# Ledger of designs, part 37: VH-VL binders against Vacuolar sorting protein 39 (VPS39)

Target 1, 267 residues: Vacuolar sorting protein 39 (VPS39), of Arabidopsis thaliana (Mouse-ear cress) (q8l5y0r16to282)
Amino acid sequence: PARIDAVESYGSKLFAGCYDGSLRIYSPPESSASDPSELHQETYVLEKTVAGFSKKPIVAMEVLASRELLLSLSESIAFHGLPNLETVAVITKAKGANAYSWDDRRGFLCFSRQKRVCVFKHDGGGGFVEVRDYGVPDTVKSISWCGENICLGIKKEYVILNTANGTLSEVFPSGRVAPPLVISLPSGELILGKENIGVFVDQNGKLLQTERICWSEAPTSIVIQNPYAIALLPRRVEVRLLRSPYPLIQTIVLQNIRRLVKSNNAV
Below, E stands for the ipSAE of ESMFold2; O stands for the ipSAE of OpenDDE; V2 stands for 0.75 times the mean of E and O plus 0.25 times the DockQ between their complexes.

## First folded at step 15 (VH-VL; framework fv_benmelstobart)

Design q5 (from n3 with heavy chain S53T Y106E; at its last look DockQ between E and O 0.65; V2 from the best seeds 0.54)
Fold by OpenDDE, look of step 15:
Structure q5 (fold): chain C 267 residues (1-267), chain A 122 residues (1-122), chain B 107 residues (1-107)
Amino acid sequence: as target 1 above (267 residues)
Amino acid sequence: QITLKESGPTLVKPTQTLTLTCTVSGFSLSSYYVHWIRQPPGKALEWLGVIWTGGSTRYNAAFMSRLTITKDNSKNQVVLTMNNMDPVDTATYYCARDYYDWPGVEYYFDYWGQGTLVTVSS
Amino acid sequence: DIQMTQSPSSLSASVGDRVTITCKASQDIDNYVAWYQQKPGKAPKLLIYDASNLETGVPDRFSGSGYGTDFTFTISSLQPEDIATYFCQQYDNLPLTFGQGTKLEIK
């Protein structure tokens, strides 16, 4: 079986990006397709395999529902039409990109490549226009929009990149055991990971609260499904209420969990 | 007043298990990481491991196979368990609080217990 | 593991002297270095953090400097109460590691 490195959901379908560059599309059984609101333990069926979807392993995918596009990160960043999956655009400058963040509201893409951060804007017609190109002091490890600014994980610290003037402001040092983790909240705030702690900051990197989310372990990823924050831990999923004092709601022990995907009020 | 205090046996026989308890006061274990560090007589300090606020742990790989750190937040206690003790494990054992400056977890230590000398001998 | 090579292992100086201790890291650790003072029979006491920041309540005759791999701890004017063993510590990566220590004595 092919190794799956990326997962995304589109409607009732599941997209699986594979290490061999293929995209596998899975569909639910007919009974499940009629009522997606019901919880079922059913086996998805492979509907289609798109061989050669990418030349290199698919590292990440994101469905941009409002634009009917699928974003893929592999050798570069590409956009594909949904549902047909034709390539609509390829960001050539994103060749070698290691991280990206999409601002769906404004239609902006930012991505990092080594010590560069680039910003592209969707023109609404299937094209993208470069609007900014910033140099940063070190290799970017993580990237996320925070309002009109960009939060970066560089080395072992978080910084805010002011997109208006290109200046960097330090937020605080990241932890020692995990790479930087930046999570955007619907409110416009960010959660920045520090070991097992989630810290709340605004778009300028200002600490908003003295309160924090304390996970049992350092999460690999966090998905926000209001009113819950769902964290992928090494051997389990932890669900916490995204309200002070951020109590533990549920722990789900699962074997070999690799990805969390948010879709239709499900994770 | 912030205090840490190590308690447990001061003499352990070879191959036996060491159990030490660190009782803290003046702060909550739900808010601070606590570390265990040991120091053989006349030698350098050696980091053993840490227990996070969430209960997870990280250990020095040199001791991972025989070291366990747990805690009870309600009792303000952190417990170190080390199996298969050897005379080479003779040392003063310290528990120490991780320096915390919101939101910083710094991994250096602002408060220490007085330490307890554990001698491993037949 | 990151090695912290501390020197000298022992040092004897007179009251009022300038004392310098060095630590060399086996790799670049930015400024993630702390310095401790340990008096006989006591636990270590934090003096310096982030290579050059003086801990609250510590006399200003103590100082630290360095970035990357080479770090220096200094006592500008040695006092009798400064008799102790001093240790550097890195906290760039786990496992945390310490220098071998410098035993400081007064002549």
Scores: ipSAE 0.631, ipTM 0.849, lowest interface PAE 1.0, mean pLDDT 93
Fold by ESMFold2, look of step 15:
Structure q5 (fold): chain C 267 residues (1-267), chain A 122 residues (1-122), chain B 107 residues (1-107)
Amino acid sequence: as target 1 above (267 residues)
Amino acid sequence: QITLKESGPTLVKPTQTLTLTCTVSGFSLSSYYVHWIRQPPGKALEWLGVIWTGGSTRYNAAFMSRLTITKDNSKNQVVLTMNNMDPVDTATYYCARDYYDWPGVEYYFDYWGQGTLVTVSS
Amino acid sequence: DIQMTQSPSSLSASVGDRVTITCKASQDIDNYVAWYQQKPGKAPKLLIYDASNLETGVPDRFSGSGYGTDFTFTISSLQPEDIATYFCQQYDNLPLTFGQGTKLEIK
């Protein structure tokens, strides 16, 4: 009955971050836990509710499996040890942050808050140290690492923040209708949204290729799961292959996906 | 050679439905937005709406209740349908291609059709 | 909706004259303005985009400037073939809107 704003998986378990600040943990029946590659008609069951996991709604979560951490975004950014969910760190300067990007290779976190972009580094001992703090001309609407630099969507433009000197380099205008959307590829290159079109650029914001990935509507978010790009649209999810000509692989109507989730979560 | 050509009736009675077809050549509707714009005699151009490469549309709110834009990429056609025509809808109707340079989608127009005058009278 | 108020509505000038046409937006639209030339019985032709950039193949006697709300289109030395109606268009936000046009005549 609780509104779920964030989901993430860890092993066979599903974590659901709720609007009331609770974290719910779902597990499959034991017979399906050892073979995640095969689609089973198994119902996930609520294993545990961590009441008061956060004081504010949990807006986003990310499992940092290589570091055995769960990143949560709510009132601030917090890191929790896995599997026990003990709080390891809270980035107090991230209070009020609206977006973040994690660079797993370097252990770097960047986030936006008001008209600031801040960079923290994981020190290897479960702590985080501030590295840089930059001023930007307006509220950041989308943020992602691009190499050692940071691509930002601000107002109706894409810019690249040079982390060495704090300068902003213009890339191109985003869209007139849809807000900017920055998506990092595993290669370190980017997809930048321009209405329903995804434009491929290198780490300097220069055109990587002429060909575009084209969605039926402007995505609100895109997840890269090689070899696929998975876009959330107003009324559905589209899955396209990340290989020219980026064919549509499947469409999942949000009403249908909600029913599938409810069926799997039924108690 | 890039062309757009509007076709359809030049006379329509009040309350009737107007259907205009924009036939394009020299570019793909899967790669370019196409807009409909009209110009009443002696007056400023009025933007009616756009159809995106993926088929989604955006309409001018002033016409939204009676306006539909569709397309068929395989036929190279973009179709304007406007219900409940009124003498004030008398205008030259153009289809136009959104400017497509890197990175694409600019909301100004590099190629226009020749236009077709539609007169609405009894 | 963003209103584009263009002035003058008509203008007469001699060959070789400098001609200036203005558009004023009802709100800040940065530099998202295009200028078109429309000759009688023909479709519009794009001349200027992003307020000041010449479209490919447009003679350099045409220019544009402005940022925010006030925009200017200039023909530095009027030629006989420049007889046309000129108008601006904003593309900061939908609906796209146009100035009412300036009819340019040669004296």
Scores: ipSAE 0.612, ipTM 0.825, lowest interface PAE 1.9, mean pLDDT 86
ESMFold2 (binder alone), look of step 15: mean pLDDT 92; pTM 0.936
ESMFold2, look of step 16: ipSAE 0.604; ipTM 0.820
ESMFold2 (binder alone), look of step 16: mean pLDDT 92; pTM 0.937
OpenDDE, look of step 16: ipSAE 0.397; ipTM 0.781

Design q6 (from n3 with heavy chain S56N Y106E; at its last look DockQ between E and O 0.02; V2 from the best seeds 0.00; counts 0 for: pae O 11.3 > 2, placed apart)
Fold by OpenDDE, look of step 15:
Structure q6 (fold): chain C 267 residues (1-267), chain A 122 residues (1-122), chain B 107 residues (1-107)
Amino acid sequence: as target 1 above (267 residues)
Amino acid sequence: QITLKESGPTLVKPTQTLTLTCTVSGFSLSSYYVHWIRQPPGKALEWLGVIWSGGNTRYNAAFMSRLTITKDNSKNQVVLTMNNMDPVDTATYYCARDYYDWPGVEYYFDYWGQGTLVTVSS
Amino acid sequence: DIQMTQSPSSLSASVGDRVTITCKASQDIDNYVAWYQQKPGKAPKLLIYDASNLETGVPDRFSGSGYGTDFTFTISSLQPEDIATYFCQQYDNLPLTFGQGTKLEIK
């Protein structure tokens, strides 16, 4: 069996990016496709394998539904047309990129490559234009848009990069237990991970609330499905209400979970 | 013309606090990082700390407990305060500007002060 | 902390000679290395950045190379005005650290 390193959903289909650079597309059974509103356990069927989709392992994928594009992070950042998956654009400067963040509202891509942060804008015609190139003092581990600014996890701390003037402002240390984790909220706020705690900050890095989201363990990823925050923990998924005091709603014990994917009010 | 100039006492007694001021000209402290580096006589350079354009600081852990760097942008001054001085702290102290090529930030130095020799002695 | 081991500690050469100084980092620091020239009683002067880029206004007889852990500074043809102590510096991680220096003299 192929090693799957990235997962994304497109409609009822599942995209699986594999370590060998192939993209596997899975479809639900006929019955599931006819009534997507039903909750049921189904066995997805492999519909197609696109060999050579990427020269290197696919690290991440993101469906940009509003633009009918699939973003893939591998050797570089590439955009593919949906549903045909033809390559529309490749960000050459993103070669070696380790993280990215897409602003769907504004059509901006930011990505990091070591101690560089680059910003590209979608031109609406299938192309991308470079608009900024910032040097930062430390290696970027995580990146996310926060309004017009960019939140960075730099080694063991969070900083805000002001895109207007390139200045950095410190937020707080990320802790020692887990890598930095930056989650964008629909409200424009961010959740920044510190050990097993999620801290709320605004686009300037200001702490907004005294309340914290306290997970049972440090999450490796968090998916926001309003009104819930869904966290992937080492051995289980934890669902919490995204309202103070952020109570635990459900714990799902699953074995060998590696990815959380948001799709049609499902995870 | 870009200049940095260190000023302060050149003689400090053991256990006393050293206060040095770096006065800059030709650039704004609100736009540049400024570092403090020292060099004992005949020895290598030692990085002490940095103050960012936004006012944040980073210190060498070896000095963190007794070192403070502040600045006043309006006065074009960066101030280093180091407590509990010891003869081993005898050195030429430099302030230096961080190389900045907007929007790039690099932690090497393009402009230096002339340095001021601080001797710690009873 | 990242240690920068510089060698030799001292060097004597003749005018016109090729001079080579090395710096070894205790870990992989990519190309985040700068080289400085310090004349007696003066502050260091930046010569090389990013391991191999020549600072503006610096004579082209100065050069740098290296990537990862091993770095080299070279003067292709030593001139009398090059008498100084030379230092390498890493800026891959804080704290910033310098080599021990190489005192260069002319025979």
Scores: ipSAE 0.005, ipTM 0.504, lowest interface PAE 11.3, mean pLDDT 90
Fold by ESMFold2, look of step 15:
Structure q6 (fold): chain C 267 residues (1-267), chain A 122 residues (1-122), chain B 107 residues (1-107)
Amino acid sequence: as target 1 above (267 residues)
Amino acid sequence: QITLKESGPTLVKPTQTLTLTCTVSGFSLSSYYVHWIRQPPGKALEWLGVIWSGGNTRYNAAFMSRLTITKDNSKNQVVLTMNNMDPVDTATYYCARDYYDWPGVEYYFDYWGQGTLVTVSS
Amino acid sequence: DIQMTQSPSSLSASVGDRVTITCKASQDIDNYVAWYQQKPGKAPKLLIYDASNLETGVPDRFSGSGYGTDFTFTISSLQPEDIATYFCQQYDNLPLTFGQGTKLEIK
């Protein structure tokens, strides 16, 4: 019944951040024999629901495995230790933030709040220090690091924010129906959403290739777990290879979770 | 060569259901959006709806209670179904391809079918 | 819904004349306007997109301009084959909407 807006994996577990503010944790079943009608099925089962994980909807999550942290976006941006989920930090200035991007190489966090984009740096001791604060012309719908700069989806446009001087340069328009969605690749390049289509661009917004990744519906979020792209759609999750022609590997129907096909972590 | 061609009945009685088929060639329905648009005699074009490359649809609110757009990618066909036809629905019906270039889908039309006139009369 | 108000509704001009047709949107639509030519009994043909860009194969005598709410379509030197109805379309938001058309005739 709960709308899932964010999905992440940690070890064998699957974390689902829900619209009601709960965190749902799914695990593979024990290795003992189960229902014979589901022979050779590795079905993830709900292990735990952390009700009240956030007072507001969990709209995004990210596992920072190198730091053993779970980053979540809800009312604000919070960091929790893994595996026990103890609170490590809450970014006070991020109260009311609607989007974020983490640069693991540099330990930089950027987030958007209203018409502002803020940059914080991890100080190595579990705290964060504000580095920059920028004004933007409208509410940011999507945000991602692109090199040392930041790509923003604002209104129906994608723009690059130059972090050195705070200027914006226009890249191209987004879709008319779905809000803009920018996703970073491990290479530092980007996927920019245009309805159900993902367009590949370099760190300057220049077309990287003519081939596009095509989802069944416009995704609300996408997670990159090489060699896969995992898209959260309103009623399902789609997994595609990040290799042309981006074939569909797996579909997980959320309203029938007890009969989910295997996830990227079932292998 | 990119083509779209509408086919189906040209005369429909009031209250009946209209089914029109758009057969496409020269492009893949897995990669392009197809729209249905109609033009009543002597009047402006009216956008009816679109089917996305992934199969999801969006309809004009004025028609959405009576309108269904489906497709079969393997047959290169997009099908319009419109229930409870009325003489006011008399129009030339077109299917059209959404412009598809970098950066993708734009919601204007680079290729149109020839159109088929559908008359709704008792 | 975004209304596109086109003027004039009809126009009569001589070969070689400069012809101008306007569309006004009921709200700011940036440059998300296309212009089409429709000859009697035929499907529309795309001429201009993004308010000012010529579609491939369209003669240079056709042009477009505008931003925001006011848009202009121009034929710099009317030719006999340009007899048609011309109309604008907005694609800033759904539902897509069209101007009512301008019927162009030769005197």
Scores: ipSAE 0.455, ipTM 0.742, lowest interface PAE 3.4, mean pLDDT 85
ESMFold2 (binder alone), look of step 15: mean pLDDT 91; pTM 0.930

## First folded at step 16 (VH-VL; framework fv_benmelstobart)

Design r1 (from n3 with heavy chain S53T; at its last look DockQ between E and O 0.02; V2 from the best seeds 0.00; counts 0 for: pae O 14.9 > 2, placed apart)
Fold by OpenDDE, look of step 16:
Structure r1 (fold): chain C 267 residues (1-267), chain A 122 residues (1-122), chain B 107 residues (1-107)
Amino acid sequence: as target 1 above (267 residues)
Amino acid sequence: QITLKESGPTLVKPTQTLTLTCTVSGFSLSSYYVHWIRQPPGKALEWLGVIWTGGSTRYNAAFMSRLTITKDNSKNQVVLTMNNMDPVDTATYYCARDYYDWPGVYYYFDYWGQGTLVTVSS
Amino acid sequence: DIQMTQSPSSLSASVGDRVTITCKASQDIDNYVAWYQQKPGKAPKLLIYDASNLETGVPDRFSGSGYGTDFTFTISSLQPEDIATYFCQQYDNLPLTFGQGTKLEIK
């Protein structure tokens, strides 16, 4: 079986980006019924395989529903039309990019490569225009929009990049156990990972709460599905209420979990 | 009061299919997970599988090929079906309720049936 | 699968004695361990969850401790009614697995 490195949902379908550069599309059975309030299992069937979707492994994908585009991160950042999956645009300057963040409201893409952070804007017609290019002092590990600014995880440190003037503001160290992890909240706040702790900050890097969300282990990824925060831990999934005091709601015992993906009232 | 009760044949011949029913009372199957666990005489407990509130199932891989768990919420019944029974499958079979402390769900068991001894022999 | 190695397999003690049972997990499972008491001909009864939390209605002479791979179950003062087999269980990952059990008898 092909190794799946990226997963995304489009409507009821699942997109699986594979290590060999192929994209597999899975569809649910016609009789599938789900309760969004409960854990459930559905049997999906392979509908289509798009060979050669990418020349290199697909690292990440994101459906931009409002624009009917699929964003893929591989050798570069590319945009594909939905549902036909034709390539609409390739950001040539994003060759070698390792992280990205999409601002759907404003139509902005930011991505990092080496010690550079670039900002592109969607022109509404299938094109993208470069609007900013910043140098940063070290390799970017994590990146996320935070309002009009950009939050960066650089090595073992979090910083806020002011997009208006290009200045960096230090937030705090991320710790030594896990790489930086930046999670955007629907409220506009961010959760920044420090070891097994999540710290709440605003778009300026100011600490918003004294409370912390504490996981059993340092998560590799977190998905927000209000009112819950869902963390992928090395050996299991942990669900916590995204309200103080952020209690543990459920431990989901699953075998080989590699990716968490948010869908319509599902993860 | 909360109760679980296993029912079904207590004697099964080799290669035959075992069907057990767990009838619950005092709670709704739409609100709780129900597990099946067996215990050979004088031996350790062995987890077989679980059925979630929405009807989804997870099985022990050791039994996945011949084990099916279903339920009818309206009848308050969970059914275990295990094919191709062998004398090694002789055991007391339990259904158990998953512990629930709203809003948390955890995979340990607060209520058990009394269990039913199933003997597989020719 | 996660293996739960329980020790000892059998134990004989006197009324009033302190009894300790151990369970070792094959990997780090944090505190996701439960302990059960099973009397002859009966279903298991939950005593401890999350390694150290006492189930409601269970006497406080029962306790549990541990985190990671090594877990202990303790009866501070053994009573005649405590004659049973005790099992540990992990719920860190599927499949759920149990220890081999410890048969406890009174001298």
Scores: ipSAE 0.000, ipTM 0.500, lowest interface PAE 14.9, mean pLDDT 90
Fold by ESMFold2, look of step 16:
Structure r1 (fold): chain C 267 residues (1-267), chain A 122 residues (1-122), chain B 107 residues (1-107)
Amino acid sequence: as target 1 above (267 residues)
Amino acid sequence: QITLKESGPTLVKPTQTLTLTCTVSGFSLSSYYVHWIRQPPGKALEWLGVIWTGGSTRYNAAFMSRLTITKDNSKNQVVLTMNNMDPVDTATYYCARDYYDWPGVYYYFDYWGQGTLVTVSS
Amino acid sequence: DIQMTQSPSSLSASVGDRVTITCKASQDIDNYVAWYQQKPGKAPKLLIYDASNLETGVPDRFSGSGYGTDFTFTISSLQPEDIATYFCQQYDNLPLTFGQGTKLEIK
């Protein structure tokens, strides 16, 4: 019944961030194993609801398994200890942030707010230290780390922000209909959305390969879970193999799901 | 050789439905967007809509209520259907290919069909 | 919708003349403008994209310029085969829209 705006997995459990600010936790039935001889249908059961998890709708979540933290985006960016969900840090400057990207290897957080991009570093405990703050020409629609730099979708363009000096370098225009969508690969290379097409570029925004991923509709989000790319489309999910020619593996009809998440327990 | 060719009726009565077929050759509909554009006699070109590689469509709002674009990749055909035709809809109808250079999706056109004149008259 | 206002509507010039055609967009469209040549009874042919880039195989006598709202198309030395109607098109936003055209004739 509650509108779900964000999902994430932790171990065998699913976390659902709701429009009313509650966090719902779902668990699978006793079996988590797959049988190749039958259709794989798993019905998760609501285990508990954490009412008042945030004052505002939970827009995004990310499990930082290596650090035993849950990152949430709502009124601001907050970090919660796992498994107990205690709040361990709130990035006060991120109040009103609309997008973020986490670099787990370095412990760096970047986020956009209005016409600013801010970078914070995790200090190894419950705190974060501001590293840099950059002005950009308009509100950021999509943001992702690319190496030590940041790729931004602004208006109908993709640009790379050089974190050393704050300059912006053009990549190419995004689509005329769908907003820009920046997705990082584990190598630090990128997939850039252009309507229903996913375009591969290197860390400098240059052509990586000529082959493109073609979705049936423009994705609102894409999650990389090697060897798969998983795209959220209007009313469904498409799963494609992340190898040319990127064949469609499965289509899943969804309801009340607004954002895809990476499963940290998938092997 | 890359070609697009429009086919269908040249005369339609008011209120009837127009169906035009664009048959393409030399490129795959799974890789390229195809658009429909029309040109009323002596007037500017009017963009009608586009069908994307994945099959989804975008229409000019002025025609959206009576316009459908579909395709069949295996037959190399893109089909325009326009309901409730009116004499003001008299025009040459073109299909056109979205520009081919990497990364694609430019919303301007390198190849056009020769066009088919459709007259809407009692 | 973005309106493209093209001028002049018609133009008569001599072989060798410099010809200039303008398009004005109703809002800022950066450089997202293409120019087409359309011979009588034929479909348009792409000449220029991104306001100033020549399409492959287009003679160097054709050029374009502009950014924002004001765009110019130029034929530096008119040739007999350039008799046609010329259109601008914006592709900043859907719906795609076209100028009304400039009919070019030789005096």
Scores: ipSAE 0.660, ipTM 0.846, lowest interface PAE 1.4, mean pLDDT 86
ESMFold2 (binder alone), look of step 16: mean pLDDT 91; pTM 0.917

